# VHH binders against Uncharacterized protein YOR385W: the designs that were tried, part 2

Target 1, 290 residues: Uncharacterized protein YOR385W, of Saccharomyces cerevisiae (q08909)
Amino acid sequence: MRGFSGQPLSDDDNYRIEKTQRNTIPERLHFSRERNMPIASIFGTRGYFVFSSEQSYDKFKQTNFNISTLDADGVGVPLFHIVQSYNVIGKITRSSPDFYIYKYVLQGVQDPPLYSDCKVICQDKVFRLCKILYCEIYAHQGFFETKYDFFYPSKTQPVKKYQIIKQSNMRDLYSTLDGMRFRWHVKFYSDHFRLMFLDEDRLNYSNSNQKERQKPDQGKSKAPDFVIGHYTRTFSDILPRSTSKCSNLIIGEHSKPDSLGITTVPDLTQEFACQGALIHYLLHIERERK
Short names: E, the ipSAE of ESMFold2; O, the ipSAE of OpenDDE; V2, 0.75 times the mean of E and O plus 0.25 times the DockQ between their complexes.

## First folded at step 1 (VHH)

Design k07 (framework vhh_3k1k_2; at its last look DockQ between E and O 0.01; V2 from the best seeds 0.00; counts 0 for: pae E 22.7 > 2, placed apart)
Fold by ESMFold2, look of step 2:
Structure k07 (fold): chain B 290 residues (1-290), chain A 119 residues (1-119)
Amino acid sequence: as target 1 above (290 residues)
Amino acid sequence: QVQLVESGGALVQPGGSLRLSCAASGFTFSSYWMRWYRQAPGKEREWVAGISSSGDSTSYEDSVKGRFTISRDDARNTVYLQMNSLKPEDTAVYYCAAYEDSLYGFDYWGQGTQVTVSS
């Protein structure tokens, strides 16, 4: 229970990410800044909402979905909404997902509709806010691990299929994205997950040679500790008919310092946010079953 | 000194069989869950199979179910991967990994063994 309290972690668990230009780290991970992405619940709704910044979450708390004017950058609206599917037959037969992730998209009202199957949430004279299906997640539960297959039903990109593996013996999760391997690592007694890049390349740029490098010779082998993000649960008061912040994702990214709204969240950050949203939901499910 | 050493990788014709071995030392082997992973050129490393520390439970990635069998021999500190009905898509470097079943959890990785399926 103590690791699931949402309390801030100790000083040794500072929420920094690695900012480097090392050639042994893929250039895609040479991040310039950190983005804090609150995860919240809204009274009377199911699932959880991911916000693009603390500022966006704070603005949303004042308006909820009662929005008369939309910000050009999409500050004050959610980025993602993750919900669990309750279609038991479809889940057993794998004909329906275990989770849906919806995305909020801001469009100009004069622009052609980008998504014919979107749900219009609100609009003003300039912008239209739409909610689209962004991702479907199928769970395959094995004895040693559960695999979560992510499917992107987007018409603008080829269907990408990758997995998150949740191992039964460590709470840790592993994923591969764009040929890079990652680990969401959590210490025992903690609710702080660290998103780490796993450098499994034996012949890195600076040390390439004819021989394979044997990593375990130096004692107990450890994964490279190149931290690119964090998930932390928060402790907050639950107020009647209100929005409550449940957790934070802190993700490294390539972006300008003023990128606060949903329109400027980089694609890689969005993928890690989807992973973090699933982690959050899985923790919720585990707590409800205790 | 912890070591995981894979062996048994070879060139095999499609439809053939191979048995991979992973010899472990420097830790209490019977306390560890063992896994096999593979990595094809230009692709990410992917999980293939796993076996519990007791050996009572095994699991497999969908594409290898019915073709691959993981097993362990705690007396020899060795985990095996029996690979039958091999396909060209199974071509990869195969790695074993050990996950400590302890309070803080630690993981170890081998150096890999090359499996090539072609004629």
Scores: ipSAE 0.000, ipTM 0.101, lowest interface PAE 22.7, mean pLDDT 75
Fold by OpenDDE, look of step 2:
Structure k07 (fold): chain B 290 residues (1-290), chain A 119 residues (1-119)
Amino acid sequence: as target 1 above (290 residues)
Amino acid sequence: QVQLVESGGALVQPGGSLRLSCAASGFTFSSYWMRWYRQAPGKEREWVAGISSSGDSTSYEDSVKGRFTISRDDARNTVYLQMNSLKPEDTAVYYCAAYEDSLYGFDYWGQGTQVTVSS
């Protein structure tokens, strides 16, 4: 299946994103392309960085984030930086986030700051690059599930909050964005997550499966999953390097094929990227505990 | 008061060596990434070298790789730039910069020290 116009989707079923024009699917999910978003670690820094494209990641490595390399699209600059709070182990109070996601924002030098908490990373004659607190993630451990609340503190945007739910006995994650329900599905022995849109039919199935907790997904009779994204661990970069790619997000989106930088990432993609970043971090934590 | 004070700049002949120092005060030095920048006359300021807060990671501009070495002494709150095999093209004002974390943005800058490489 020839994927989206411009970049052929891998024939690998594991990386396929469905392109659809079905009326039952929200228009926002009628994708025109897929965005490849590397997640990387930088030696000496905490957390992980999400890039808007492979090209952006490559440029970052090449330039080592030299300020002279800024361009109008923000290629070569991370989109997000996710970090874990230092106080995660002793959280007695729900008052502090478990994770922080910072966003890099490129603006014209003459433009008013978009965010009040903008920390200027670099500036040239034309552009200013800022780092801002974009999202706070609060984890709530319940008996049967863990809830992750995503909170966007920016005053320039309507207060937006969404939640990811992970059941204690399942690796899958469920999220709701703007009234749409999604599932990050992962096989038991895999770290490959598929992001799926849950339509009404699939929601009913999910609810029914909660009752049949024990039977392995006998995949036979279910309508094919509408896969809109992927999280995949990658070991492409040989350690030790200053910058290492750890994983890739592949997200379907509506954008121009040449949209490679941070200035052109749709909001929905950004939200999925935040979720992907969290998934990445959670997997890391799990591995470290073993 | 936060201060970064560069020193060690001088006039040297091509092929010569210099060691620049940047003494920091007024902040928790050990928590900061340190970078060296340089600005030649009529040119834009350019990144030269960087070192992580832990000192375990270093990076260099391509033109200075193999010739320059960045290091830090947290006990002395000082970052160094050892410059060997200096070239006329290395002539510039060298600046020290401190960052709380990599890619967190500019925190503090020094006033610079002049390095001149000339026969």
Scores: ipSAE 0.019, ipTM 0.350, lowest interface PAE 5.5, mean pLDDT 83
Fold by ESMFold2-Fast, scan of step 1:
Structure k07 (fold): chain B 290 residues (1-290), chain A 119 residues (1-119)
Amino acid sequence: as target 1 above (290 residues)
Amino acid sequence: QVQLVESGGALVQPGGSLRLSCAASGFTFSSYWMRWYRQAPGKEREWVAGISSSGDSTSYEDSVKGRFTISRDDARNTVYLQMNSLKPEDTAVYYCAAYEDSLYGFDYWGQGTQVTVSS
């Protein structure tokens, strides 16, 4: 976690946990390894795709993907597809979300659907690949902050409604999931976001960007920065490609760190991937304005 | 150029019926799945009903099963939602959505039509 060479983090990266910090951190956030999740663009399509692993992304690139060809583990299929809404009338009436996140789901053809709103993209004799509208994101720009509301219309799992808050003078993003507070921390000159767990402090941590300033006073308030993951941009190839990797999401995991396909991604990792996909899109919009 | 226009929303009494229509243009309607969603004040948008591109498959939210029926008329590029035994809880803006069965596909949305169930 010390020093960054401008490349995606590897599976050999480790999370250093102090004994006292580990005692205050929920079991769900105890990690020994990281999942690397590429974010890529596909020529002729809108938006960006998040893959469950480097191995899944590599298979997707190398395979002449036939929409009727499916892997049993969901390797070689995207996990998420994020698209910015293009609806001028909907923006005027505020009836349309600003971003859509679609999720790819693999299930047995004989099994009941996990989601009632499952759009069958392709099917073989054993599995069907479904695409569901997983999340709608509404952006509310205020004078002091921007709020991003995440809504889950298809009764998807995890069934959660929550908000990401960005203060107008900062690039950091704050969220609360299952009573746990998180911050995506970034420096003004950087596109490297660090995902941090925030303990005991229910106030905005915008002034705690430096660890020495977060130093606990007099015992009770100990809000250590615990890094759970990263969003890092990769240098894209100059030449147009059918599929181009743009960035990486790196999320710490407790179990099954070598999971390859879309069937093995933990719920919490999926939510952080959705947040990271939004971060990627916001950075893209920022670049386009220059 | 893709356009979806909902109509048929009205004020009705509990137990009443309404038929909503969604007229589509700017795409090959017969190749698209069609859905109805609704959004009540202060609540998130929720899925209500769906119909496959072929019309052979339909699906419904549990709270509307047996009361609502989705259908399509490909000759008229229109999808319908027949709403029977309406309840105050059905009060919402109803939205039409279209998408294609594609790895790269995404939803197109209409502007919505208001349904109010009140005595």
Scores: ipSAE 0.172, ipTM 0.531, lowest interface PAE 3.9, mean pLDDT 75
ESMFold2 (binder alone), look of step 2: mean pLDDT 84; pTM 0.849

Design k08 (framework vhh_3k1k_2)
Fold by ESMFold2-Fast, scan of step 1:
Structure k08 (fold): chain B 290 residues (1-290), chain A 120 residues (1-120)
Amino acid sequence: as target 1 above (290 residues)
Amino acid sequence: QVQLVESGGALVQPGGSLRLSCAASGFTFSDYAMRWYRQAPGKEREWVAGISWSGGSTSYEDSVKGRFTISRDDARNTVYLQMNSLKPEDTAVYYCAARGTYLSYEYDYWGQGTQVTVSS
């Protein structure tokens, strides 16, 4: 099936895809290719970086921001930088974010500035690379669930962008973007998360003749699950390097852009990359405590 | 529901002035960079002016520099374009656009436009 990114669905599941059932999936999610987005650490720098492509990550390793010319599509620079906040007072008062996500933005030096609050990272004669605070994440641990609130930065007070919900008894994460519901599904002993679109009509394909599921948090449907992305961990290099690839995000896309730099990343892919970066950080924290 | 509503377009004589307004609703206005675009008949839509989300930076297309001023009033959820020394070449439909920090290159929202005609 060409409509979905990542690992193909099982043959049995694919047989159940009818023309009418396929039409229940939003057109925005009818993907024909995938984008591979490495997540890496940089020696001496807190947090993790998400790259727009393997090509961009490879070019970055060659230059380490020591670049004399910026690529027009932003190849060779990170897309996002996620950092855990270490502010004891702010955490006690619940006034500080738990995570910051910064975004790298490429602008022409002759073009109008879009963000006056951006930190200029580097500039050549044609382009300026800026780093902006993209969102603030607040984690709220409850008795039945943990909520991760993504906020837009604001002078007066942040505005909630969306929320990720994790049930206390599960490792899966749920989100809603533009009215579409998504699930990052992982098995108990695995660090491989599958990003799935939750199509209620497809999950209920034969609802009248299917036995009721007693575990709402666990989805095993006889209709195909629409996997639109993956998060997978990678083995770290045995020798320390200036950069180390830690994991990989794979997200579906409609078409292959001419270049896989930061300017070519679709909006939904950017949001899934932010979610994947959080997943990576949470797994790191969990592993460090074990 | 999210809306941008432009107003203030009119027929004016060359050398005249107009102030365009764009009223925003359904989103947190202060988190968005705001821009004005225009489109004359038979021409592509072109950028005219921009103001950052913080209001600390403004930018203008070369043909309007010194004549047009963009400003914002976050308390009123409104962005303005003050147009002075108007020329026949400024005749166009003027559009307001909002760009959030989460959308690097695409605009979240566009208005329906307001017609400005400069004629003698």
Scores: ipSAE 0.000, ipTM 0.110, lowest interface PAE 18.6, mean pLDDT 73

Design k09 (framework vhh_3k1k_2)
Fold by ESMFold2-Fast, scan of step 1:
Structure k09 (fold): chain B 290 residues (1-290), chain A 120 residues (1-120)
Amino acid sequence: as target 1 above (290 residues)
Amino acid sequence: QVQLVESGGALVQPGGSLRLSCAASGFTFSSYSMRWYRQAPGKEREWVAGIYGSGGSTSYEDSVKGRFTISRDDARNTVYLQMNSLKPEDTAVYYCAADVGEWYSPYDYWGQGTQVTVSS
C-alpha cells in the first residue's frame, strides 16, 4: 500500500508539520482515504478501461464478460473507456478529436433513457447499463507547448471543460479545474506521476517565459506541493489474458461508501481519472513509437 | 468497413429549410444510436441531436428544439436531420456519428461532414 503504491493522503500524522499549508488547501482536497482505480486492457479490443475500484475490477474479471445481473452501485463494470481516433483527414482539418472518452452510466429499466445518445450495453430486469460519449480530447501541438482540450458535448452551447498544458521540453502536465491549479509531476526517468495541488505563489514553469525561469524560485523553500494522487504503471502480461491490468490511478477521497461501484465516484475524481487515462494512453503511444 | 456518408448540405436563406441525410453501412444499423454534431468556423464541436436504436427516443440541443427533427429509416440504414426556420447561427459543418462498438470495443465512426451555410 504505502511502500509501493505511494503515500497516504491524510490530515493526521503525515500533515502535522504542514498545518499552515493545510489552511490554504481547499476543503474539496482534504482527503482521509485513497481510491485505487485500475486501468486495464481487454484482449482483442482497442483502448483502455478505467475501473472505479479494485473491487469492481476483480468482479469484472470474474464474470469473463458475461454480465447477467447488474449491481445497484455499478460494481463489476468499467467506469470509463478511452479510445484513440484513427480519422486522419478529420485530424488534419481539426474536425475530429484525437481521443474519445466514454462513460458507463447505470439507470433503471423503467426510467426513460438518461442520455439520448447512450448505447444500451446490457440490461437485466431492474437496471440497464448505458455507454455515452463523455469527453472528446483535441491535441494542439505548438512550438513551445502542447495543449489538450477536454471538451464534452453541451445541450446549450459548445463548452470546454478544461485544458491540459505540457511544455515541449518537459513531461509534466498542468490543468485548472474549478479555479484550482494542478500539476501531474514526473521525473524524467520515471513513469510515476504525482498529482499535486499548486499554490498560487509557486512558479508555474509550464506557463512561465524564459525570463521568469531565470529568476529565483521564491516558493522553493516553502513546504512541498500537496500531493492528492498518483499514476503508476504495472507490467503487462506477455501471455494472452481476457483482461490485463496496465496501471493504477490512486486518488484522494473523503467518503467511505459501502460499495466502490461506478455510482460512488466523486465528480472531481472522475475528472482526474480522465486525465490519468490520457496520461496512460500517451505513455503507450510513446512506447509503441520507439 | 463501417462507413457514414453525409449529404444534403447547401446554401440556404434565413428562414429556409434543409434536410441532411447520413447513409450508414457495415453494421446492424437498427440496433445503434445515431447522433448529429456541428462545428462552426473558429468554434468547438457542438452536439445537435440524437436518436436511439429500435424505435428509441430523440433528444436535442436547446437552441434547435422545435426547429430541428432527427429521424431514422432502419430499412434504408439512414438517419436524417430535418432543419426548419434556419438562422445564420446554424451555419456549420454537420457531422453524423455512430457508436457501433460493443461495451468492450466502443469505436465511434464519424462522417466527413456536410457544409450548411445560412446567408442571404
Scores: ipSAE 0.006, ipTM 0.197, lowest interface PAE 9.9, mean pLDDT 74

Design k10 (framework vhh_3k1k_2)
Fold by ESMFold2-Fast, scan of step 1:
Structure k10 (fold): chain B 290 residues (1-290), chain A 121 residues (1-121)
Amino acid sequence: as target 1 above (290 residues)
Amino acid sequence: QVQLVESGGALVQPGGSLRLSCAASGFTFSNYAMRWYRQAPGKEREWVAGISSSGGRTSYEDSVKGRFTISRDDARNTVYLQMNSLKPEDTAVYYCAVTYSYEYKGTFDYWGQGTQVTVSS
């Protein structure tokens, strides 16, 4: 895809997918392709939707949820829906989530729902599109840091997935997935976040609980070495439209899938999409208050 | 109705091997990801391994990676867990679960009854 707002343009940005594949890093992070995942709003619906591809987003704009036949790979439907909680009592007691992330899944129409909270959105003769509660996010704000706890939904046995940590007076976000450490890096003057792997053997990166300082090479900043994704804001579509694209999430991929629907998204990419959705929502809240 | 039946659990010596099976029925098996979980005495149920609907992707908890292998046979509606180099810490009841994603670790509506694995001399 071409377009100025669709391209990550930043004076100090440096995207190095090619170098990531040449270094000694976990094979799970050796990427040869990129997936573009639009983040959009729907008129009259609260929150934001993450799409598995530009192709899927373009098809969705034509149909919304008025779909006569569901694609077997899930092209033309959203992947995730993030919504901010309005439960005031739960926020006061700190017992309710601050954000909900719902996931769209396909299942055979002849099969029973796998989850009791599965809401049927639409169906054809072969497939049923269901919406399930996928993740609950709790925010804990302090003077020195803010923590975002990602939980698997459960009323009987809550299970924490992972945590995002943001240090006060900094915009960078840190997380650990499957024993691998990641950083969403941004400059104070930019809304372009770079997702990078933090190599434990390298001295130019610190963990989230330490002061992060790279040794200056005669006072200039170092470019990231292990960039595996981006979050960038885009110009919004005209509001009278059913959907408006707000931002793009770009994540590395191991190979080009035959289709770019919701069933084709790797699991690590799905978690990065959840993190990117939160980043988008936090930027929206920040802009709305200004 | 969705039904999952685990089998293959046994008492085994440290360093030994065991293969668990989970027979699935009541849904189109090839369309869904499958998972193995375990619950040790006094601990919460934890995720062990997952396999995508196509079988092209697998995922493992760090403590079992390199020792356990998950696989599936869609013609037989069965998912397997091959366990090698077993340790006393692997002692648990092992459960099979059907899910929308092979990495989803939350609440499920459909579990099997479990199969007991004991690693002890």
Scores: ipSAE 0.000, ipTM 0.327, lowest interface PAE 11.3, mean pLDDT 75

Design k11 (framework vhh_3k1k_2)
Fold by ESMFold2-Fast, scan of step 1:
Structure k11 (fold): chain B 290 residues (1-290), chain A 119 residues (1-119)
Amino acid sequence: as target 1 above (290 residues)
Amino acid sequence: QVQLVESGGALVQPGGSLRLSCAASGFTFSEYSMRWYRQAPGKEREWVAGISGSGGYTSYEDSVKGRFTISRDDARNTVYLQMNSLKPEDTAVYYCAAGFDEYSRLDYWGQGTQVTVSS
């Protein structure tokens, strides 16, 4: 949370994920729990790490990657690592992405490799922790909007990809996944983003006429009815640490898994976590320019 | 045994109508969203329509919006796609699927049914 210790958070900062049980909401957005996913920096390492749970992050802080025994569910290791590209020539020619998102995966040492480009980070007698290139983000800056292309270099048919769109004079980000429109909504004075499902009756929706519904009607937008996640910044600790929590993602989920390690994260949560990681990085870049 | 069986595909003239059916078995049908996809020769498979497990929410690809209607009959474990004002561009093999990509739980695919719009 970004609130000061000992002071109550504002109503905006206390905004919570709503449990969606309306018949008009897609089944996959019905949920009974929240997953808290810390975003942290590691001293001496570029970029940011997304963790599958507070429990996993707390365990990781004690060991980093100096692990003698890997947990079977992947508790105590990061889920994602997002890094901004510094390949200037590749960016000019559009041959290199602007951001890379790497995913950590557990494999049995006796299992056939799932990915030919897997980098082994650490290994015990039973499991190896591999790091794979999971998502490439290409930024296309225009005068009125910036588009972020999320490309998943998978061998699946069809190739998985989508866009996040940001209007030049707004901080909100819009995306469409499987015919459903989503919005990361933020107020000008806040670093608290609310992940919202956009209903046809109230907001811009991919299943509706976009031309007539292009401008958000603030009077029709009731954020609490459609919120399925949050992004919030945290206060930095006064004392230097090898691993520092920077922000938190909170995503609604259908059921509690037996464990909160990296092997238990639903696909839709992973997609929103990739979006949240980009949001965190964009906020960092904005602060660096000031 | 999990099974999805599509039917109803035929040769129709432009402007015609068809109703496709997908009969499901081997899972609790009423708890899962259902989807229709199509694939034309030499093209990627594309999403056409979806309906939530409750039946209360439906969604459509822009090119079929206003012409196609997805519905379900949970008593018969069947999802339907009513196709009106058919165009030559709608010619494809139509597939049904159960569930969505979220949670990788139940994304079952059927064998498909051929729809041809031509004279």
Scores: ipSAE 0.000, ipTM 0.126, lowest interface PAE 17.4, mean pLDDT 74

Design k12 (framework vhh_3k1k_2)
Fold by ESMFold2-Fast, scan of step 1:
Structure k12 (fold): chain B 290 residues (1-290), chain A 119 residues (1-119)
Amino acid sequence: as target 1 above (290 residues)
Amino acid sequence: QVQLVESGGALVQPGGSLRLSCAASGFPVSSYAMRWYRQAPGKEREWVAGISSSGGSTSYEDSVKGRFTISRDDARNTVYLQMNSLKPEDTAVYYCATDIYYGEEFDYWGQGTQVTVSS
């Protein structure tokens, strides 16, 4: 039991308190619904899987990868698979990433391959399900901060990359995507992370404070509080040859996510899912050491 | 834990210059707009200068425009206030501030650094 789980993120009047506050938030983040994305383990497989919806996870739980017909929207297959690297030599030489994220992609059997390194998982008469290396994460521990480099390998240059930064003695994680700044905020003694948009334009204009004698610690200069998602931890029993739900990502969505498969996940949501998968792995590692 | 520590305050003569530093810990300065305020004896705190999280925008109170410059060094997690052509009316305790949602508390302030401009 926890608060804030299932909370809608909305363009609705009930959320929109002040017009000026709403105007500083990009339209891309004006959500009316939420997408629930389970994170689960599979018996006998290292790492964790992120699913595009609860419905997709429930369908996958029944069949695993033993599937005879692929859904056109990719319902019933995982979206991402994150695996920690234990290559000791690669870590010493800094030649291997600390984590790999694989992405599942659906394509027509008659279409030319979009990805030359696609590993075919299963295929029907219409579609093939491919697994590709999507992201490599490199962790750099510094004295004041830890940086996580998200690197997207590509044969086309330049390659996409960004960082997540975590300050020492804090659990919060910070990132910039598409010029927008974000924070995963967590309270002490909690494993509930809130994904927040950070407004860059929180300065008083010249003369506003001088003429009005406004209190600078109130009003316009208040901390960013626009929540666009959550990471929450859950626990379930392990069954033989089963999947076990470990945690859940909740990300704001422009449409109802009740039947959405892997082909329906927006690009920005995919990046947040990759970040959430890392958060899940880091919490698992932290728990094992403590 | 979130902390802001100001330093660099001193006794200076009119027309002198001084550089104040604000060292932040427990959060990344690069993600937040940062501001300088001052409080003269017997008066309420007044806003002095501000800088956006990207550093692309700065703003100043009219009385300090052209004399003070705010800047940031995100790599050192530090914000600066360069003060030139100091006047006796600039005498105050100077504070750096930012707003952070941390444990549901907003607006983090440092302890301040004393600037005195002698006659």
Scores: ipSAE 0.000, ipTM 0.139, lowest interface PAE 20.7, mean pLDDT 73

Design k13 (framework vhh_3k1k_2)
Fold by ESMFold2-Fast, scan of step 1:
Structure k13 (fold): chain B 290 residues (1-290), chain A 119 residues (1-119)
Amino acid sequence: as target 1 above (290 residues)
Amino acid sequence: QVQLVESGGALVQPGGSLRLSCAASGFTFSSYDMRWYRQAPGKEREWVAGISSSGGSTSYEDSVKGRFTISRDDARNTVYLQMNSLKPEDTAVYYCAARWGYSTLYDYWGQGTQVTVSS
């Protein structure tokens, strides 16, 4: 399909929040900066790659993994790689995830590996770049909703980290992270998702019963959503054969890192990047059916 | 201003115990993995122990397993190293380091605290 006629970004979408609303929002979501994280495909490789910044993507596009010197902050390498499972039997028995998310990590060559499943991708005299299995996603389709379970196989994390819920006839996605409620909101004709923080007074699919979700909103007023990020599709870099930028993920941040490599991404931003990667893959699957 | 301040280093007899503390300020402590390193005179700096940002995952260098315990108190922005059954070979300057996520690269290091184990 040709480019989408999505609505332009409003001033409310730039992380600017009124003082009264700001007093209601957790301090950890008070953002003054944003991080742009490209999502791209690599020719001959299944799945999609999330980059920590535009700068990192541009450097990677020039070198790929053919790199002689690794940047200390991880500029020029991917942050995540999401791939759909090919194990048909495992999918049927639910013993295999629907999606795998791999994470790229930098280590000093003198440091011991923190993860036993670390695959060395490349190294120089100072650093090695490793790829680890970060998250497994299991999809459960029901009549009224689809649930996406994010599991972290490391014992350092809970086996079940969190869940994304989507109504079967709607495109919005709901999640709860660290006691905070979030919604990825999209209009029917658009592929522009807005990541919003939800007030306690707003209806949330995590807390809604099945019968309540079947009833239309009868003009009830709702608490305002606070925008903290975006997912948008793009057609940038389609001409290069080895890599092609497919979409952008934009997430708010508290601080300005001196470098925007893979070592500089906050934990909460990493979780939103995993959600954004899933959103991108789901849109790809949807478009393949059309 | 980002700071890591180690304390608790002392002269102790073999078989004794010490608890080191590292107080952090100027960054979101709960988002960082914390590690302890040590450096003896004339030797390379070596990793001793690590604790994850979000969970109870801990890791230790083989020579200190069963003797040292790393822990953290996010409410106090502090990481601890409990050292038991100390040996002369444990004599070193001990450094606290904060790292981001799953990377072993460190943005922040402390100035170190001296531990001396002498018979």
Scores: ipSAE 0.000, ipTM 0.130, lowest interface PAE 18.9, mean pLDDT 74

